# VH-VL binders against Thioredoxin-like protein AAED1, chloroplastic: the designs that were tried, part 1

All scores and structures are predictions.

Target 1, 196 residues: Thioredoxin-like protein AAED1, chloroplastic, of Arabidopsis thaliana (Mouse-ear cress) (q9zuu2)
Amino acid sequence: AITGASSGAGIGKGTADSLDTVKVLDLRGNEIPISDLWKDRKAVVAFARHFGCVLCRKRAAYLAEKKDVMDASGVALVLIGPGSIDQANTFVEQTKFKGEVYADPNHASYEALEFVSGVSVTFTPKAAMKILESYMEGYRQDWKLSFMKDTVERGGWQQGGILVAGPGKDNISYIRKDKEAGDDPPVEEILKACCA
Unless a header shows other numbers, all headers, positions and changes below count from the first letter of the chain; antibody chains aren't numbered by Kabat.
F, E and O stand for the ipSAE by ESMFold2-Fast, ESMFold2 and OpenDDE, each averaged over both directions (binder to target, target to binder). V2 = 0.75 x the mean of E and O + 0.25 x the DockQ between their complexes.
[cut] marks letters that were taken out.
Atom coordinates printed by the task and the answers are left out, and those that the model quotes come from them; centres of patches stay.

## First folded at step 1 (VH-VL)

Design i2_8
Fold by ESMFold2, look of step 9:
Structure i2_8 (fold): chain C 196 residues (1-196), chain A 124 residues (1-124), chain B 106 residues (1-106)
Amino acid sequence: as target 1 above (196 residues)
Amino acid sequence: QVQLVQSGAEVKKPGSSVKVSCKASGYTFTSYYMHWVRQAPGQGLEWMGYINPYSGGTKYNEKFKGRVTITADESTSTAYMELSSLRSEDTAVYYCARDITIFGVVTDYYMDVWGQGTLVTVSS
Amino acid sequence: EIVLTQSPATLSLSPGERATLSCRASQSVSYMHWYQQKPGQAPRPLIYDASNRATGIPARFSGSGSGTDFTLTISSLEPEDFAVYYCQQYSSYPLTFGQGTKVEIK
């Protein structure tokens, strides 16, 4: 876990360099260099697992509850999700998220920031056997539905994180990489990083 | 008021180049994308490309790649479109048009403000 | 590249009549817009995102459709509505316009 406090001008410099060529898409499909999102203002940037993720929508909501504090501090609230601009537009329509939304269909920002990907949940052997026991009961027609469910979740193996950066392309003062789905920091930790 | 004012009509010879200006006023120039669209006489509208005046980033219609250059000068709030190696089929009215905000919540999805147009005639 | 085909090419009507203009896309479009253009003038935004009126556009203008089929309707033509109308997609680059539908006095 990384503490949000900045130790000096250079914290996050290596991270900023990894983002030099990364671009994201606005909701109309226009490419924007990702560091432009915090070049002239500080931003809290939430990286979602995917645009349909219920846990990511919950995080977006609790960050939005603090938008007044962010606005008072001149801090932008930004959400980036892996996926298409169509999925991003659907997210905005369904949630009415008050912050800015960008898409990263190639996962370039996630790769550059080295966010966790794939199954990162550790199952105990007993828990795994109990889950398997439930599915092994005379379930064949239900297995077809399970394939559909697994397919949806396989596309959602990407984990996200939270970044606080700016003003200035190299000024990253806080980064937290989610270790698993629902790995939420306390909102106060984010507010200390952006808005103390 | 939000306004885009373009440079005056030009007559050019084949093989030369033209640079059309688009002066923005009444809004923050670097907060919005700027597009260029042309219209040949009696024809429809053809998108040429855009610039992000904040970053200087551009995207071009591949039809024009290599001949069109779009630039912006933040200090004068002016966008420019330069078309080189002119041919007679480049005779058209050239428009600049403002697009959605670069940052912020997307509320505009269309080219909301257009310049008056600049006629470029390519003739021997 | 997404090709937009407008029909009819010309629509000859009298004031007070209903005008129905069609725009068909070669593939599904997320953002479809409509513009009005009179001779010697720049295009004027009319409808955005298929069905929303741009600022200052009278209620007689409406849009509908999704996917590949879109419609602009003018419920009762006024003298100032005789113009060329263009649809425009903003789903894929290059951005493309339809070839136009001219609405003219019969």
Scores: ipSAE 0.018, ipTM 0.593, lowest interface PAE 8.1, mean pLDDT 80
Fold by ESMFold2, fold request of step 13:
Structure i2_8 (fold): chain C 196 residues (1-196), chain A 124 residues (1-124), chain B 106 residues (1-106)
Amino acid sequence: as target 1 above (196 residues)
Amino acid sequence: QVQLVQSGAEVKKPGSSVKVSCKASGYTFTSYYMHWVRQAPGQGLEWMGYINPYSGGTKYNEKFKGRVTITADESTSTAYMELSSLRSEDTAVYYCARDITIFGVVTDYYMDVWGQGTLVTVSS
Amino acid sequence: EIVLTQSPATLSLSPGERATLSCRASQSVSYMHWYQQKPGQAPRPLIYDASNRATGIPARFSGSGSGTDFTLTISSLEPEDFAVYYCQQYSSYPLTFGQGTKVEIK
């Protein structure tokens, strides 16, 4: 687990190996091996905290401002978020983000890349027993409200990062793991990694 | 100038296979899904499946599962549809069609560019 | 699978008249698209996501509807508009098309 940023150097084969079995979902719900996103082209891959996060929307916008530079260098702009395909589609509709968007509802890429989580939610024995008691009495959750509530709680603690990779499955040239919310790198750091 | 150009008409016997090609030009082939749709003479349109040309991921209509294989060759910007174990009811015009998500609007499975069609006739 | 029923099957009208085509889904659908097809030609996109005109489609074409009931309207028919029109949906696989409405000269 590396705290803080790294660039251009220090990316080893071990990071690429951690991603070997990781899949993400496109906007139609089809599974895509994550390494396919940069197998045939270089890509700047932003990992959002969650699709509804204002700070993540700010990062998406600042990367999109450099889309023309990335296009001129043959570099794809990709955003991955820890949520459902419905939330990913909503993000695209609301932000008009010009890059590719993928969903990782099970956090598989976040786990494989060991992105930081600032706080973990711990179930107390009392809370766990009350949840179990309610289920034994035949109560069931409203999945729509539980989904939105659980997503907000999960996303408020999850941090993201930025990856520059490709062409080639194993060719990871830059990775930055955010230490806290709003821990944006200077855009010139990203451009140097992808496009210089 | 976005174009999809398909291979020529074919006449096949029952039990054989056919492989129809669809050559794309004027756009980035790997950035858009490719669908296959067929139309029997005097009939409506029937969706067969699609491929993501970038990843190779496919989805098929269950009606054709096991008989249809959709592939893509990135180096030639060409999609293929192979239909095996041909029957007389497979006589149809076969179309390839590109779908595209318009910026800022999710338009799932909107087929904005179509090939000219390939007539496949199955006759004993 | 979701069945799309178009009505009428045939609509016989003169140039300058208003055409109204209906598409009814067997259950609520997320996306509805419309295509135009002339004999010997591939389908041509007209309307996507119920109400948005495809690139290059004249303003006389409009779409409306939601849920299970959708309508394509041609406000004033031109000679080039006599064709077969198909609706197409997605809410679950497989993607399905309506059987078509033929708009022909009276």
Scores: ipSAE 0.005, ipTM 0.484, lowest interface PAE 13.1, mean pLDDT 79
Fold by ESMFold2, look of step 2:
Structure i2_8 (fold): chain C 196 residues (1-196), chain A 124 residues (1-124), chain B 106 residues (1-106)
Amino acid sequence: as target 1 above (196 residues)
Amino acid sequence: QVQLVQSGAEVKKPGSSVKVSCKASGYTFTSYYMHWVRQAPGQGLEWMGYINPYSGGTKYNEKFKGRVTITADESTSTAYMELSSLRSEDTAVYYCARDITIFGVVTDYYMDVWGQGTLVTVSS
Amino acid sequence: EIVLTQSPATLSLSPGERATLSCRASQSVSYMHWYQQKPGQAPRPLIYDASNRATGIPARFSGSGSGTDFTLTISSLEPEDFAVYYCQQYSSYPLTFGQGTKVEIK
């Protein structure tokens, strides 16, 4: 019943209304309304499955390779992950991710955006092949983060997505909901949405 | 030309309060955290707390939590630190210091611009 | 609370010599910074995140280390480098500074 990425006029208003009361945490523990992340600038916002996920770490690196293009267009790169600020800080310490990182420990943004969840979309042959490929490229799963009680209890089956929004709280111009773990869009699709 | 300009030196009696101001210029005040750090004569640096002037959120060193209040006035781009129930041990230079942007990358979190310092002397 | 212990307390050297300053943390830290403070002045940032030079800091300053052990190196001391140096962790609240290492003219 839930499909992948969509585009077109009118997408932003209904989605923006769903985010009205959603807050995320910065890495210092301060609450920030999620729409403030793109109120005054356009942002590419990646929603990770969790902070220990090897596929999410590869996606983060993949997007960071385009940070110069985003910077030239005045576009911020943002990562949101489910989990605690401790887990988010560990992610940044281990990856040195060059974008902004925020935590959503209650999954409020994931629920509001209706991202996919479930065992059957987490453990697929395609995801398994992508995990192997990621290991061949030098990316590694953080098993401590992956087995933290908070990660397991709060959505080990959670999928993510990519959102392009702003400037302006209601201006959501692109949303892509991952159909399964490792469901990466072509980077050109994201760059067209943010930076064309 | 990013600047933090602090209020002038003060001499206070034990048991009183002091409020030090820190006026920011040359940048968007609400985009950066503001810290307060003190230094007793001949001693090292001691972190007191910060304010996020965007949200108004604060965090304090537990050592000072009952005595320190950090505020910000967005309309004047000014941060304030008030220390109450002063003791002789509170004699120090008090600095404000700007953190890297509040929407920034965590690996860059350091105090990049400092005020000139305000000497507060507590004596009878 | 993370305690930072700097050594030596005082380092007496001549211009042109190499200075090596140590900072040891009571627990592992991920964000260690270095500040320089000259007499009568506010501190200024020197090195951030262990090894990155802050804006305008000359190449003779370098930092290294991870975990609990961090080092600031000044490869060839200039007259303007005689000052007090502080390490500071930004990994756990409260934020804490080392007690300082004074680099002074021999």
Scores: ipSAE 0.007, ipTM 0.602, lowest interface PAE 8.8, mean pLDDT 83
Fold by ESMFold2, fold request of step 13:
Structure i2_8 (fold): chain C 196 residues (1-196), chain A 124 residues (1-124), chain B 106 residues (1-106)
Amino acid sequence: as target 1 above (196 residues)
Amino acid sequence: QVQLVQSGAEVKKPGSSVKVSCKASGYTFTSYYMHWVRQAPGQGLEWMGYINPYSGGTKYNEKFKGRVTITADESTSTAYMELSSLRSEDTAVYYCARDITIFGVVTDYYMDVWGQGTLVTVSS
Amino acid sequence: EIVLTQSPATLSLSPGERATLSCRASQSVSYMHWYQQKPGQAPRPLIYDASNRATGIPARFSGSGSGTDFTLTISSLEPEDFAVYYCQQYSSYPLTFGQGTKVEIK
């Protein structure tokens, strides 16, 4: 069942039904139905804005800090990004992210979940402050990935979210849709949803 | 408990084909990639390709120019490698090897379980 | 295609000695693995991602390196360490192996 906080919630569509036909790519380019990611285990699924985003890299790091808690609860940590498998592989090499990484180059999962998009929610004063904070903490934007044609053409203004689902393809217990770039929930909120 | 058991040695004439089997046990066959690697006598290891047994998707080393076909049978948990138009230089031990799960945390092509090997001898 | 060149080709040492095996790549690589192969046996995993020991591998084995230059070290050779050692990379297809370093125990 769907529960928890949501930001920028879409029209009242059945979330599990919207995802039935959505596929993502693993790092070797193989298609996987997105719901298979939580069919046999619970998963925390982070949807990045794009693979070069400094704010998304910081979010990935703070989720990874809790990987041990997730593992102890049998919960997988998953990141999905809107881009090519080349961009996804670059992200993994640069960040050494400890979770699973998948690519959604056609944005099918983002469209099905109705995540927010737009220039005015990408370039906000809050996002600028968070970017500066992230740089002071040592995180860096990958400008090559940020300006790649498929990042700009398909969704440079794309926002993401966080999903907690499984076990079971229809078992979605938490959705949070980011209102703007850098709209992070407290990590404790996610832990309560997955690992309480 | 995790085990890969391959078919027995074969002797073949040039120009024929060979199909080597690799039966998996002790794990969920469709959850892991399967590779084929060969080793000519007294020589090193050469990667031939892999299959995703869940989707049937394959990737091949272009050196073989379409002579290699890798398949999988979910119902018997068995992978197959067929090499056609055999030449004397194809004489080798052929291994199947499992790598990281398709839902893996790190993609690094780390082959953790190997079959015992199948000697294929090609002689006129 | 990325070529891996291992050195030395043969290393003849006594038990208790330190062995150092090198693997040099023709281009920078992101992932390097090491395998051990004893006569008449299939390879077995030894080190993954340059420095992580595979399951059941004793602490005398260690790996290091990045970019183009990688090293496998056996701190104190045991008689059972007689084998051929292979490095393996993936940064693009095809996956390639080094030609091997044979460690001979006197």
Scores: ipSAE 0.024, ipTM 0.612, lowest interface PAE 7.6, mean pLDDT 84

Design i2_8
Fold by OpenDDE, look of step 9:
Structure i2_8 (fold): chain C 196 residues (1-196), chain A 124 residues (1-124), chain B 106 residues (1-106)
Amino acid sequence: as target 1 above (196 residues)
Amino acid sequence: QVQLVQSGAEVKKPGSSVKVSCKASGYTFTSYYMHWVRQAPGQGLEWMGYINPYSGGTKYNEKFKGRVTITADESTSTAYMELSSLRSEDTAVYYCARDITIFGVVTDYYMDVWGQGTLVTVSS
Amino acid sequence: EIVLTQSPATLSLSPGERATLSCRASQSVSYMHWYQQKPGQAPRPLIYDASNRATGIPARFSGSGSGTDFTLTISSLEPEDFAVYYCQQYSSYPLTFGQGTKVEIK
């Protein structure tokens, strides 16, 4: 897994090509080509492990805290999660995330972006500590979402990452793949990528 | 019944600002983007920008860079468009129009419900 | 920006006649929409995504086209159809409208 990497034109183009046929679902079930999310605007796209993930919710929160900065720069905040539309809606209801939310029930974007998956990368001592910290900060895991069929079928071990792209479908300027659960970059790194 | 009701006509002097309101009813305000479109007398339609009432995210026509501000108040289900440094060329009917879900991108959707329009006249 | 050119500027026809309106884009577009505007009223949606009738729109209205060329057809004009028609693209920002075609009674 590659973390904290800024992509040049070549990397961006390759990544964009891999995403060319990928579609995600908005909360109403409309299919959206994922590249359209940053076609005409710059976007920070957070890929969640699943919609019930406490660490993902924490990530969503600290990104949302910088929403004003992103807005000022004309940058959209987007969250994509593996799961159903219902899970996505539940996520929004529970977290009140002030960004765009999309579901990728087929994990097509995760596969295209080659995000890691595995038990060993989910359950690490570091991840455990981060989970505890998240709980101490008031965040909670939604176990019901964690045990839904589509999440279970993937074992719940899917990792996410962060993408900064646009404007332009091929303009991917930043990609960070999580090595393990809770592998969050400093928010300043994201802001530098999207909003500097 | 889905409805957008806009504020009344305005008469402004050059250099001043105008703020037009658009109150939504009959649907969940934070579930749809809100666009602003204007039409000069006897002319066509011109897109100004939109807001995501849920996130507060906006997108503007660069033609109006620095002059247009679109805001939304969830508590009152009202969207606002403020245009500053008014010129005679800004004389137009201004429309609000709702569009797509706030959790989607601006594609495959259209402006399905329009306000009645607000005439803004800029004259010395 | 994508420029939409509508033709003709004015179309003079009688009730019962067929109306054909053209919208040409300066570059390939997706998600072309058509709006109808009557005097003193706000625009209303007519056709979306090139060929889909909006809610409540009669079957005499139809849309077609792709790429750069789009057409709105009214198979048989009714008295209430005399209005200005605008095409609008959602392919790229800024969103843009055509200059409009006025369908007037001969």
Scores: ipSAE 0.005, ipTM 0.532, lowest interface PAE 12.3, mean pLDDT 88
Fold by OpenDDE, look of step 13:
Structure i2_8 (fold): chain C 196 residues (1-196), chain A 124 residues (1-124), chain B 106 residues (1-106)
Amino acid sequence: as target 1 above (196 residues)
Amino acid sequence: QVQLVQSGAEVKKPGSSVKVSCKASGYTFTSYYMHWVRQAPGQGLEWMGYINPYSGGTKYNEKFKGRVTITADESTSTAYMELSSLRSEDTAVYYCARDITIFGVVTDYYMDVWGQGTLVTVSS
Amino acid sequence: EIVLTQSPATLSLSPGERATLSCRASQSVSYMHWYQQKPGQAPRPLIYDASNRATGIPARFSGSGSGTDFTLTISSLEPEDFAVYYCQQYSSYPLTFGQGTKVEIK
């Protein structure tokens, strides 16, 4: 599995092909081809570990802080989580996330993108400190969401990442796969990828 | 075995500065935030701020208007609180206190271990 | 800042009696903790997150509440329970404590 950030013409086509059949759900339960999210626009897509994840919420927040920059560049901010539509809606209600939110209850996008999963990459000293920092900054984990069936079945060990794609289904210019929980890139790196 | 040991009592003049130390033992110093809380004689508890010894990040009670500086030395597992421009109202027992966390995603943010306190007396 | 008001200021009771302490917040808080402080000692944790007993705390101590109203209960006072009790919120900065309730021997 590739970890970290990668960019270039070579990664776009392969990644796009892997996502060709992947569908996600909007907040109303409509199936959306994931590539349609960046078909006609550029998008920053954040993949959450799960909708109750405190580190994911922090990531969503610092990305949302740059939404004005993204908007000015015609770039959509999108968050995808591996939970249900209800979990997605709960996430929006709790966080007031201003970007677009989609659910991937089948984890199809996570599998296609080969995001990292495992206990060892979730429970690290660095991750623990980041979790603590997140709490100290006012972010909270939703334990109800954390203990829902889908999350429990996955063990809560699924990692996420960040994708920058579009316009065009095959135009994937940036992908960063989290190597551990809280493995957030500098926001400037994302802005460079999407909005430079 | 977890213990916080603070420096001894101080007597200071108004306008001077005091620096109180808090030495941690029995746990990984950088894995827990360190708070400072003071208590004037016969009064309640007042939060001053905290430090993340791992990153050096700090947060202060704005009431102190920049008079307080919290630092940490990983090499000695010691946190410090410096209060400048001392006033008589700053006479208090100063405590360091550690947060508690559960490894992983479960965290509890209450002060589970406290130092013995350091009396700082400000008098002319 | 969030102001925490504890009541009563002083509670005079005898050993074996039930003690009920109140902490009211000026606005809703998500995380409320209770500390016990005996004379000449540092505070120690008693209850965290409104209703969880800290390590080593006897079952006679219990906490309840949500939003703006929180309660600490001692079902049957022991001689060692006579102390000052503080509530503390971690909902917003600055962190704040109540003014304390003194539980004293009647």
Scores: ipSAE 0.009, ipTM 0.570, lowest interface PAE 10.3, mean pLDDT 87
Fold by OpenDDE, fold request of step 13:
Structure i2_8 (fold): chain C 196 residues (1-196), chain A 124 residues (1-124), chain B 106 residues (1-106)
Amino acid sequence: as target 1 above (196 residues)
Amino acid sequence: QVQLVQSGAEVKKPGSSVKVSCKASGYTFTSYYMHWVRQAPGQGLEWMGYINPYSGGTKYNEKFKGRVTITADESTSTAYMELSSLRSEDTAVYYCARDITIFGVVTDYYMDVWGQGTLVTVSS
Amino acid sequence: EIVLTQSPATLSLSPGERATLSCRASQSVSYMHWYQQKPGQAPRPLIYDASNRATGIPARFSGSGSGTDFTLTISSLEPEDFAVYYCQQYSSYPLTFGQGTKVEIK
C-alpha cells in the first residue's frame, strides 16, 4: 500500500477508478456515491480511523479551523468515518464538527483507497505522544464509539487519510494515506492542495 | 422569498395514479431535502417520505413503499410525488415541505417551508 | 414507529389565558418539533428541537421537554393563536406526528 502524500497528474484516475462504485451514507442514511462529494465542487475529505478516535477528532478540529479559507475557495470540508450512521451522528453531536460528515460502515472507501490497517501502525511511540498531546489540548476519545461493532469488526486498527478532489469525479489532486495513528500532515499542505 | 408552489387539485379513480408537483423558488433547490406529508380531511399529518434532490436519495414511509415514488428535477427545481394504486383512503391534501441541507452538515431537522397543499380526491 | 400522543385533544381558552399542550412519545425521542396549522392553511414550524422558536415565532410560544414528555406553552393566547398544534419527532423513521391539539376560543 502506498503511504504518505502524493499529488499531481496520474494519481487521480487510478484513485477515482477504485472509488467509482463506493457508496457512503449521509447522516440520514441516504446512500451517496462517494465521488459525488466532489463531482461539482472541490472537497477536502478526511478519512477518520473511527468516529471515537481522539486523533481523528483533533484532525477534524484543525481542518475546521481552516474552513473559512476553504469556504472562500469554494472547497467543501468532508469527514468520512468507518462506522454506523449513529456513530456519525454521535461524532457530530460531540465534536460539533461543522463540515460534512458521512459514514462508511463497510469500509468500502478505506479498502478502495488501500488505507493502512494494523496494530503496529496504531500503537507507536509517536502515536502515543500525539495522543497525549491531544488530551493535553482538551480532546477526548469516545470509548463507547471505539468499542462499537463497526469499529471492532475492523479491530480498531484502521488508519485513515486525506483526499483532495474535484471538481470532477476523476479529479483527485491530493492523497495522503496515514502511516500510523496521528500521522497528520501540516495543515498548510492541505491548504496548498485545495486552496492555493 | 423562499416558496414552494404545488400543482392543482386532482380527482382520480380508484386504481389510478396521481403525480403532484412542487416547484421551489427563492433558494438553492439541491441544498435541501424535500418531504411529502399528507393530511386526510379532518385528520392529522402523515409523513410519506423525502428526497435528496442532489443525490436522488429517497426514504419512504413503509406504509407507502411500493406505491409512492418521489423524484426531483434539478433543472426545474421541482419535486414530484407519484402515488399509484389509489384508494379512497388516499383522499387527502398532499404537502411538500423542505428540510435541512442535503449534506452531512449539522443543522436542524425540521420542515421549515411548506407548499400550499394539493387536494387529491379518490372517488368512484 | 414512534407514536406521539397529544393531550388534550381540544383546549378551550380565552384570549390572554395560558395554554399548555402535551406530547408524549411511546419511546425516547430526539428532535421534537411543533407545528401550527390554521384552517385551510399548510402547517408552519413553531418550535424545533423541543425548545427553539422557529423564525418569526413570537416569544409567547415556548417549548420544553426531553425523553418522552414534551410541552408547548403559549403564555398568553392571542386571537391568531387559535389553531391546531402538532408535535413531530425526527428521532427515527418513519417520521411521525401527534394527532394534534386544537386550541379553540372559549
Scores: ipSAE 0.007, ipTM 0.573, lowest interface PAE 9.6, mean pLDDT 88
Fold by ESMFold2, fold request of step 13:
Structure i2_8 (fold): chain C 196 residues (1-196), chain A 124 residues (1-124), chain B 106 residues (1-106)
Amino acid sequence: as target 1 above (196 residues)
Amino acid sequence: QVQLVQSGAEVKKPGSSVKVSCKASGYTFTSYYMHWVRQAPGQGLEWMGYINPYSGGTKYNEKFKGRVTITADESTSTAYMELSSLRSEDTAVYYCARDITIFGVVTDYYMDVWGQGTLVTVSS
Amino acid sequence: EIVLTQSPATLSLSPGERATLSCRASQSVSYMHWYQQKPGQAPRPLIYDASNRATGIPARFSGSGSGTDFTLTISSLEPEDFAVYYCQQYSSYPLTFGQGTKVEIK
């Protein structure tokens, strides 16, 4: 599936071109061109606000619920966060996320994809209710990660999104840029893009 | 089925080099880290390093850095470990081992599939 | 470098007995794994992340522990369980293994 997502989608060759020079880090410190994550397989790539975010942790669990379906379709589940390798490793240890995790400490992918940033879209009444719901479900904000210099210095107001791409470096079939914190799409939308 | 098949036993003179191969089959070679671990006779296991076969990036145990080179060839799904300036204490069985990435928890450094081992004997 | 000290070095037991193997780390570790090695064979994975059985490992094998102290338990030894057992950690490089505990028939 291509285009038509409920959030602003920048699907096309221009989006793929903006990612040409972007690199991310695996959890062991190796640099990887971001497009290599979907070069040889289709991938659902979730871009977290940061590794300590309770809403991002709930989204990771939400997507992982469908990992068996994605695996059966040959689709990888990937999470990218805008922090250090240490922050990414802490996220994995705390959440036991079953997908692949990569770090983008320079925010290069976020800049290239033009994801939203801002205090007014981070602290909304809707986000506050979703945070409360997430706490009632047992998810917790990691305040150490939330106050780390890299998170604060680059703005804890960074929003994320979801990308479906591959196989092929230029083959981006779906992109969703979150309008505010906790702006989760229906899972059906993601599955139609990746696995139909 | 997932398999790692290593090259045969070697007898080497001190000061020479050895290159052990590890051919992978039954899985996507570039999606998993490949480790090298050795075991001297009657001794325990010693980690030598790993390679990311996709990027070519490596990490070595500093004990071996300067003498060990780990490489990979995606086209043949084969990893290699070369140990130079061999000494008699390098006599050991050398194993390749695949890091687990099923479900993507890569921070575990868990080695789920091992090659059969290659005996390298360093003798006069 | 994180040193793993396994105890005892040798554990002499009869089939049907419970085996308890200890692995102590010099510092707190993020991940601890256990491997079994029989003579002339490559190591075989047993337990990953302290307490999870690897695929195909029977229920008599269990692991526990956190921080610096980890335990592998074999609830009722079978003849095929007489082998050397290694723990392996990561918290920082290099990856290290314990020196091994040999479980042998008394």
Scores: ipSAE 0.005, ipTM 0.493, lowest interface PAE 13.8, mean pLDDT 82

